# VHH binders against Transcription termination factor MTEF1, chloroplastic (MTERF1), part 4

Target 1, 262 residues: Transcription termination factor MTEF1, chloroplastic (MTERF1), of Arabidopsis thaliana (Mouse-ear cress) (q84x53)
Amino acid sequence: AGETSDTGILFREKLIYLQDLNVDPHKALRVNPSLRSAPISSVVSVETLLSSTGLSRPAVGRILDMFPDLLTSDPESEILPVLRFLSNEISISEQDIPKSISRCPRLLISSVDYQLRPALTFLKTLGFVGRDTITSRNTVLLVSNVERTLIPKIEYLEEGLGFTREEVAKMVVRSPALLTYSVDNNLVPKVEFFIEEMRGDVKELKRFPQYFSFSLERKIKPRHRLLKEHGILMPLSEMLKVSDGQFNHWLLELRLRSAERR

## First folded at step 5 (VHH)

Design s9 (from s2 with D30E; framework vhh_8dlx_2)
Fold by ESMFold2-Fast, scan of step 5:
Structure s9 (fold): chain B 262 residues (1-262), chain A 121 residues (1-121)
Amino acid sequence: as target 1 above (262 residues)
Amino acid sequence: EVQLVESGGGVVQPGRSLRLSCAASGFTFEDYAMHWVRQAPGKGLEWIGYISYSGSTFYNPSLKSLVTISRDDSTNTLYLQMNSLRAEDTAIYYCARDWEGYSDYEWMDVWGKGTLVTVSS
């Protein structure tokens, strides 16, 4: 009767609210079925807390669209502890919290006690302390499982390349993105190309761990082919630091200087 | 103090060979790649070549058959061997330490004061 109609009206208001935030209501309901019965005040409370951090309304909408489970989360017991962890234990400034969340929305669905704090403790053992502490730019490392994700990457660099834990720790502190790369899809193919095609010394990889941040197909292989074609061998850092235009100009300049020998 | 000191320059006749030395001090020489660079009178810098910390060499293609770069890590010394010298090889020759930073696309962070080589008949 009337109650059924009111329930239908309230549900439609919820769908309109989500659509206004650019959240796909169909996807949200599929991923989070509890959203159907949750009061609209729950959704508003989550949006209000996220907006209070300084996130724009479109940014909040994007986060909620990515992780619809947040729409039925209890702000005080499930979201606020993450925000407090970022402020108090990571020491991210209040002004940088929105950037931290925007860069890694998964922080909001991660357990402080079972994921974020254990990851922080592990990263500190690698040297992410003081000047090299975790910032808003590398909070993505905190959402990686220590045993299943971080340790296997460290072990690959130690055992696969013959490096010590101390040497690997220095590499990842210098290039934190290294811990975000897939061993099978990123690290292994780039190491194989470096050793087999480039005939590189693995010691150069610990000196220039940023090597792994460059596209194998779009930068590493094409630049190596150009250098090989011209009989030029050079350190990875010189090969990869510059833009495509600057590299081509540099290669042309080097060729021109070669031709000027009178 | 981090220091590089070149030596071995002087007046030489065309067609002869010359070996330049670069003595390094104040840093762990064996951990750094090294460069040789020259500057002819009234002209810009010309990169000669590079030697990695592992001993791999990379040369300016115009010069690769005429020069050899080597290092002796036991004496912290870098060498440049030049053969078949010509008048256009007249220049101040610098050794330089490879750059450790990755922000400015620079190749070298420490330079010697240079040694003059004059090729004259």
Scores: ipSAE 0.000, ipTM 0.095, lowest interface PAE 20.0, mean pLDDT 81

Design x1 (from d3 with Y53W S56K; framework vhh_8dlx_2)
Fold by ESMFold2-Fast, scan of step 5:
Structure x1 (fold): chain B 262 residues (1-262), chain A 121 residues (1-121)
Amino acid sequence: as target 1 above (262 residues)
Amino acid sequence: EVQLVESGGGVVQPGRSLRLSCAASGFTFDDYAMHWVRQAPGKGLEWIGNIYWSGKTFYNPSLKSLVTISRDDSTNTLYLQMNSLRAEDTAIYYCARDFEGYSDYEWMDVWGKGTLVTVSS
C-alpha cells in the first residue's frame, strides 16, 4: 500500500513548510497523525484557501497550529462549505469573513450540516432573527452543541430562576454571551450572590441579563459593597455599566448631596 | 411606528446656551433609558450621555460640566441642555433609545434623524 512507500523527502518538505508558517510540527503530528503520510499539496491548498479570504499568513499559521486537523482537510468539501455558509446563510460580507474566522477559528473545523446549521436553526427559534440575527460578532454561538451545551444553559435559566422559555429567549437575545458562560463557574455563583447578598429580585436579571458578563470578584462584589456601605440602592445596569471613575464620581456626588440635605 | 424626532438645532453664537428636544412616540417612553450622541463634521460618533427611567444620568467625562440631560415622561420628551457652546460643539445631535439597558451607543436600537447645531459667529 502507499503507507509502505519511502516518504522521507516529502516528510522533510512538510516539516519545513510547517515551520515557515510557525506551526509546531511535533504538536501537529501528535494531534493529526494523518499529516505524516498526507501530501504537502494538501497543506498548501488549505493555506491558499484561507489566505484567499483575506487572512494574513501569520493568522493562517496560528489557526493551523491551533487546529492541526485542518492541515489534511479537503478545502472543497470541508472548508469551503463553511465559508459559503457564512456568506450565504448568515450573510456576512466578504470583508468580514476573515474577521469572523479570526474571532472564532473553530468555525473551520465545524460541520455545516451537523453543527453550524442546526445551531443557527435553534438560535433562530430563540429570536436571533431580523435586527438580532447572527453577525460576525456572535458566530461563536454557532460552534456550541445544541443538546450538550446550549439547551442545558437555557434549562438552568428556566428552572433555576423560574423563567419561561420565552423570557429566557429574550434574555439570551439581549445578551448572547450568556450562551458562552459556564453554568457552574459563571452563572450559579453570580445568581447566588445576587439573591443571597444583594437581596435582588430575579426579575431584574430578565431586564439586565448583561449582569452575567461582569466579573463577580473584580466588579460586582466591590461595587455592591460600596453601595451597601453608603446605604444606596440602584438598578444593576446603573451599578455595572459605568467605568470605575464614573462610578466613584457618582458616589461622591450622592454623598455630597446627602451632606447638603443634613 | 416607533419614532424619535429631534428639534431645537440651528445656528448659535459661541458662549450661548441651547436646549435640544427629542419627542418619542410609538413605545412606552418611561420604560427606556435614552441617549444623546453627536457627530462633528468629518469625525465619528461621540457619546454625550444617557438618562435612565429613574432619572439617573451618566455623562461623557469630557462633557460633564457643559451639558445636562433631563426627561419629561408625561410628554414623552428627552432634553439636552448645552451651556457655554464652542465652535467644537458644531455637530449633528441624535437622540437614541437604549437597546434594553446596553450603554454602548453602537447597541442603540432606535435613532432620530438628527438636528444640526452650528456654533459660529
Scores: ipSAE 0.000, ipTM 0.154, lowest interface PAE 15.6, mean pLDDT 82

Design x10 (from g4o1 with S54E S56D; framework vhh_gefurulimab)
Fold by ESMFold2-Fast, scan of step 5:
Structure x10 (fold): chain B 262 residues (1-262), chain A 123 residues (1-123)
Amino acid sequence: as target 1 above (262 residues)
Amino acid sequence: EVQLVESGGGLVKPGGSLRLSCAASGFTFSDYAAAWFRQAPGKEREFVSAISWEGDTTYADSVKGRFTISRDNAKNSLYLQMNSLRAEDTAVYYCAADFTEWGSYDRSEYDYWGQGTLVTVSS
């Protein structure tokens, strides 16, 4: 019979361990070649640290499958600083750290010094402080590149719509998802429809920046068409906040009221 | 294991319609932007449509007005409704997912890919 070297046995044990975590070993080895020579204790140490935060084993496995470079990361120097950043600089409670990581696994592969802290500093200048500070629900903003992603969106709102930085900051704090939307694919088409078809006052967009969170084709356009057809004018918040059923019921009530007067 | 599995491909006549589905497993699909790409024989893989985690959509000029991308996070599924199909739409269609807040035109930004489903538009 043939023999297997100790290094071959250890390598096979590593593959079994990864499979037990539902991590694709072939993909992991392709993405992270260092995994071939890394001891299994390295992978175990990473899993142990992530599990200690409260993450379930399936969640840890999913994260490691998503970012195989973590499998050979030093927990103390590469992962722990991110966890400490969330606890100490963002002030996320220990119980909410697992939720933060689950909602934004990319945090674990992001540099504290070159990505997370610069993004936090920038977001603070916009007003993400005090009761509007970054929480477990919007840590995704921390993994966005300031110069290539965040600033162009701020500039579009300032220059394209004629808003001041202070006005844009208030909009973004009120609707943080605004910073996640594409300028060309979300903001521009919705602004063009609002100005050209709805004949809206752009100042209303400062009062209701949540306008950009609604589907242009499935909600904004259909509801505007119905209101226009019946000669009804209403604020964006009243138009868009309600469910389709509530909107249709309200429109029917107004139509009945108008018909009764005639 | 992270997996994306496409279905719904087939043979359809010009002017016809098809609905493609993509089932995601092994990860929290709702945290990801998702996209459809296609590759015709002898051509590079090209962008078709993308959808952000919150439902914002973008389309390639060649499919705008004819195709509709949608998602169902409760079912971990991505869809592509293809109407008014043309011979030039014949390709293998791939779904892709990436941890970004919105969809991307750049295929290199997508971490996960399906194996593809063939769509043939012919008489």
Scores: ipSAE 0.000, ipTM 0.124, lowest interface PAE 15.5, mean pLDDT 83

Design x2 (from d3 with Y53W S54K; framework vhh_8dlx_2)
Fold by ESMFold2-Fast, scan of step 5:
Structure x2 (fold): chain B 262 residues (1-262), chain A 121 residues (1-121)
Amino acid sequence: as target 1 above (262 residues)
Amino acid sequence: EVQLVESGGGVVQPGRSLRLSCAASGFTFDDYAMHWVRQAPGKGLEWIGNIYWKGSTFYNPSLKSLVTISRDDSTNTLYLQMNSLRAEDTAIYYCARDFEGYSDYEWMDVWGKGTLVTVSS
């Protein structure tokens, strides 16, 4: 007869709170079973800390929906150290913290001591220092495991291109996104196309490592095919850096001049 | 029969605006990208710009601030709006249909006869 704070009532309040944040409660409970027994005050504390950084309520809800494990994280021992790391060791301004988190929410579930700081140390050995230091624009590199993810990508570029580690490190510093690309789904197909179809000199990839940032199917293959059909040779940077409109304009003018003469 | 007919040309004073039209017939107009091209007296063909079937436009960078291309798929009509006309804009203006697929030889497969624009005082 009438417990005022039974577990059923408290659980319903928690579900309503999650729904108000646009967090899917069923998904959250499936992914994070600890949420069933966690006090609502703990969930509220996490939301409060994230909102205090300047993140909007919808942004906080989206992050919590993506990573339900955060709902039972201890703000002081698990989340706050990440925020302090970004401010103190990366030197991200307070106004840019929300942008850094929104671009890479995985930062919030990453251990400073066992993931973020070791990754930063490793990246510094590659040359991410001074003008090329890690900033709010490339914190995504910090959430990749050094041994399982970063080193294998560097080793693939060494073996696939026949480059020294120093040469690969310079490429990676010039195009940091290289460390975010899948070896099997991104790097290998682009290297194979460059060598086999384009008959490219791999030294050009040292000069323009941004090659790997372009879509193989949407940019690289179509533009190479057009240039090859017209007997035109040009540097990768000129081929790929121009907008579709600029490339189309240049080719259309070329085709028009060919049509005039015939 | 597949046809493109340009209209709206004539003698125009410098600094004024002019809109050219291109009436398309004999094909499903909204399935094709369309181009504007011009040829000044004694000069070669100069690409002005194109518009894709969803309305995305690309322009010759030398002309981008001076022209706007649009289309009305309900009337099968392509438009070229030209602002701040100069004597050097005197040319025959052609509309052309893009090839249905990629071709390195015939990427514009249907052309109009052209409409003359003369910019003079």
Scores: ipSAE 0.000, ipTM 0.107, lowest interface PAE 21.3, mean pLDDT 81

Design x4 (from d3 with N50D S56K; framework vhh_8dlx_2)
Fold by ESMFold2-Fast, scan of step 5:
Structure x4 (fold): chain B 262 residues (1-262), chain A 121 residues (1-121)
Amino acid sequence: as target 1 above (262 residues)
Amino acid sequence: EVQLVESGGGVVQPGRSLRLSCAASGFTFDDYAMHWVRQAPGKGLEWIGDIYYSGKTFYNPSLKSLVTISRDDSTNTLYLQMNSLRAEDTAIYYCARDFEGYSDYEWMDVWGKGTLVTVSS
């Protein structure tokens, strides 16, 4: 317990340093009270390690503001193992490490042994290997708890839609974002609309798992309702992949042809 | 090995009907959507339509209901029925297997070698 670190110039130096990084010092101290007694040299060591990966100073500051517990982390025992895991076990190139961290800062506060490696092992069983291996774009899957987050989503697709584990695995490898979507807030409403309103065959969802990446209210419902009003059927990929202009032009042409069928 | 073989092409007079067949082997046929695509001389590929695992069909609107796609999963065979053939229907006709879950002809992974249909008097 260093009383001089809590009061006087040493404490104020820490506040100035945090403000210079655009880190909210009040939030940081509330979330991480140990920061009050930590020496400034320890905080600087964390910034130095993160900057050495290629992250800009504003990017480092944003990460530290988001996760103030990092400010008192030991760089060698708590941060460096994550960076080594990304380089050695995921095989992310040195130049892509900053991208991986910027896209998923939670990697830096995640245990390699208890979170990242178990998640990687699980994802490999689904087919995230070789050409479909984890990259800087989808490291967010590594910070998701296997038992509490990933498995329930897989089980929903298996049990809720009547798919096999192998079919679900193909879907998530083709559309990894599926594993990031909420079952209750994203998957369930989109499945219900597809089955109840669109009268769709659920087999089309394993053919086009990207269906779940489109807005239900802004894209899926409006486009389906226009097609339904004019008695037009089309694959989900044709309905959803095209721009609004292309869809409207195509719909106009189909509408004109449909009017001629009398 | 995965293979598709088209048959039934040939010379046919305008106004006649013709049925093309596509024999599939080396994969579980009833697990895949199947497509028909044609290529007229000097032209690009033109998508005709597809048939899902469920038997649900989708057609190119420009071909305006003069074609019917069907499948017989017991014989691993895909069919294209064409009625009221015109000179502009002269083309090489291909069957193709849908690429895993994308459902458009730009993403087909297995194609047959094609069968030539010539519509002339």
Scores: ipSAE 0.000, ipTM 0.109, lowest interface PAE 16.0, mean pLDDT 82

Design x5 (from d3 with A33Y S56K; framework vhh_8dlx_2)
Fold by ESMFold2-Fast, scan of step 5:
Structure x5 (fold): chain B 262 residues (1-262), chain A 121 residues (1-121)
Amino acid sequence: as target 1 above (262 residues)
Amino acid sequence: EVQLVESGGGVVQPGRSLRLSCAASGFTFDDYYMHWVRQAPGKGLEWIGNIYYSGKTFYNPSLKSLVTISRDDSTNTLYLQMNSLRAEDTAIYYCARDFEGYSDYEWMDVWGKGTLVTVSS
């Protein structure tokens, strides 16, 4: 509860303000101890700046609850540079700034100079330019560390699968989500299944990089098992792009035709 | 086929509780944020809340004390528990998926057909 001193009263007012924004104050204080001594005007300034972009009050509250360090951030030196980067260097329209932030709140805690701009520069070398430029829908790529995260994934595709840098660049531009997937937990198990169980040619993965977007346990394995049981082979795109209902209907039709010719 | 199917609606008396379910199929459920949204007769959409793939929940502040959202990733099912139902809770209730986890309807790419809840006697 706190004390009856002026500092105790101000602290309680801060807790009430956070609760009104649907921010968990105890979690926020645990993650950001500086919040205990920060003036309420600091928290209000951050909320005001974020709301000025067009973000709804619930959206602002969710962002602040997710990243409590923002509650004590200086709006002018820490938040505004991110907003200006999105507007001026990415060329996201004013109306789409809220969408960009909501799709990737981590943008707000990312350094423009040490993270966002280096990532953008790297992505441009891969081919994210012109019609394939970064938009409000794929700003998540900007918050990934180039050296620790992006380059190792590119190297896995190059060296692990035997592709050239130009071929890998075309794959990731075609399927940007590839850069968000875990090598060990997503890419490797799916490659191993494709080569060992499906007896696939890895060059098909270059032609259909969307393969990595499908669940191994719930989509890839079950559909392959059904096709194998019936002696059917087909391209990955035909196997995986259709809904479960469409796949089951197609398989039923093939089974009926097989029964008719027997 | 990517689908969301709501169930559990019906006529319920004021002050009672009700649990709605949303069955997901055709996609990897545990990769997505899930939302509950409602629409009262003749009114616009009202966001109820969402649940992250981690299980963390966020609610419309005006409804926070009245609802609980949960998920069971093993059965691909989303739940909405409603307590102390009022006449103004009469609405069609929708579930929706979202890759990013925020309350703007523009990012919710798949919606159920809805289930009607009528609070009256």
Scores: ipSAE 0.000, ipTM 0.124, lowest interface PAE 17.6, mean pLDDT 83

Design x8 (from x1 with F99Y M108F; framework vhh_8dlx_2)
Fold by ESMFold2-Fast, scan of step 5:
Structure x8 (fold): chain B 262 residues (1-262), chain A 121 residues (1-121)
Amino acid sequence: as target 1 above (262 residues)
Amino acid sequence: EVQLVESGGGVVQPGRSLRLSCAASGFTFDDYAMHWVRQAPGKGLEWIGNIYWSGKTFYNPSLKSLVTISRDDSTNTLYLQMNSLRAEDTAIYYCARDYEGYSDYEWFDVWGKGTLVTVSS
């Protein structure tokens, strides 16, 4: 039903439908101008396919609001291939497909042939195979451009830490989120703090690459400074894995031991 | 070949103490935190505690007063000392090498075969 003789009424029906899904119509039209002339059946078809995976209506609406280009996507040629890729090549169970999409909606706007499969092939060369294969937990890695995003991060870790490619590959397999972090805003400040203020051994970052997942300002700096005040050296995983309550309890125990020794 | 081999299990009476050992080979033992984990018959895995390369230990709060974890990096050996054993301590005990350390699966990248401890009167 691509033709319409009552454009004004049908356009209003599209706006009402989008509002019912909690999709901002003004943002959607700005991002996807094709939406202005697209039939409402286009939006309904996309919503129907996404709902068929097990996604709730609010979750579908959130995804469509985030990526309005999906509103005019052909379900069979643009969306279904992504769902089949996740099921057949990544082997994500049907019950985990909705969770995978909700965690990384960008999968749905990513080309299987030009983005997802090339990224998977590259990640396999780093060691994301067998037990460490890509799963529903780390599909976010598949939406990053290999040449512009993934390789520069690996090269920074090689140059910044003096690691071999094999050592960096082991780090990213142990902490896949490393490949999602900004070099300038996340990796560089955390490496500089670790080397300069913490006087840390870079070998520890190789063993605990999860270091980069913690807030520099809210967790790393405050905890290091408190330990330094008490003359305590602690492995990064001990320092960072515990809740604020547990960390404060340990500081209380350390203060008591310090007072007893005086 | 990376391997962990537990030993020291067996049948013990309630109230007694037992020390388990875990022999590590095929990797640089002093570079890794090590864990003890157990599984009682028909139950899930229960984390006992870990010890870092620094020698610092962390324990499951429910078990802290009953167990001590130690290591000897010169012999690549991990130890679990258990005191005041009870029937509910009957389980297969595993040593495991630390990996990411945030979930029961992702905390460990290498497991031993396990050693059975039966606490029976």
Scores: ipSAE 0.000, ipTM 0.181, lowest interface PAE 14.8, mean pLDDT 82

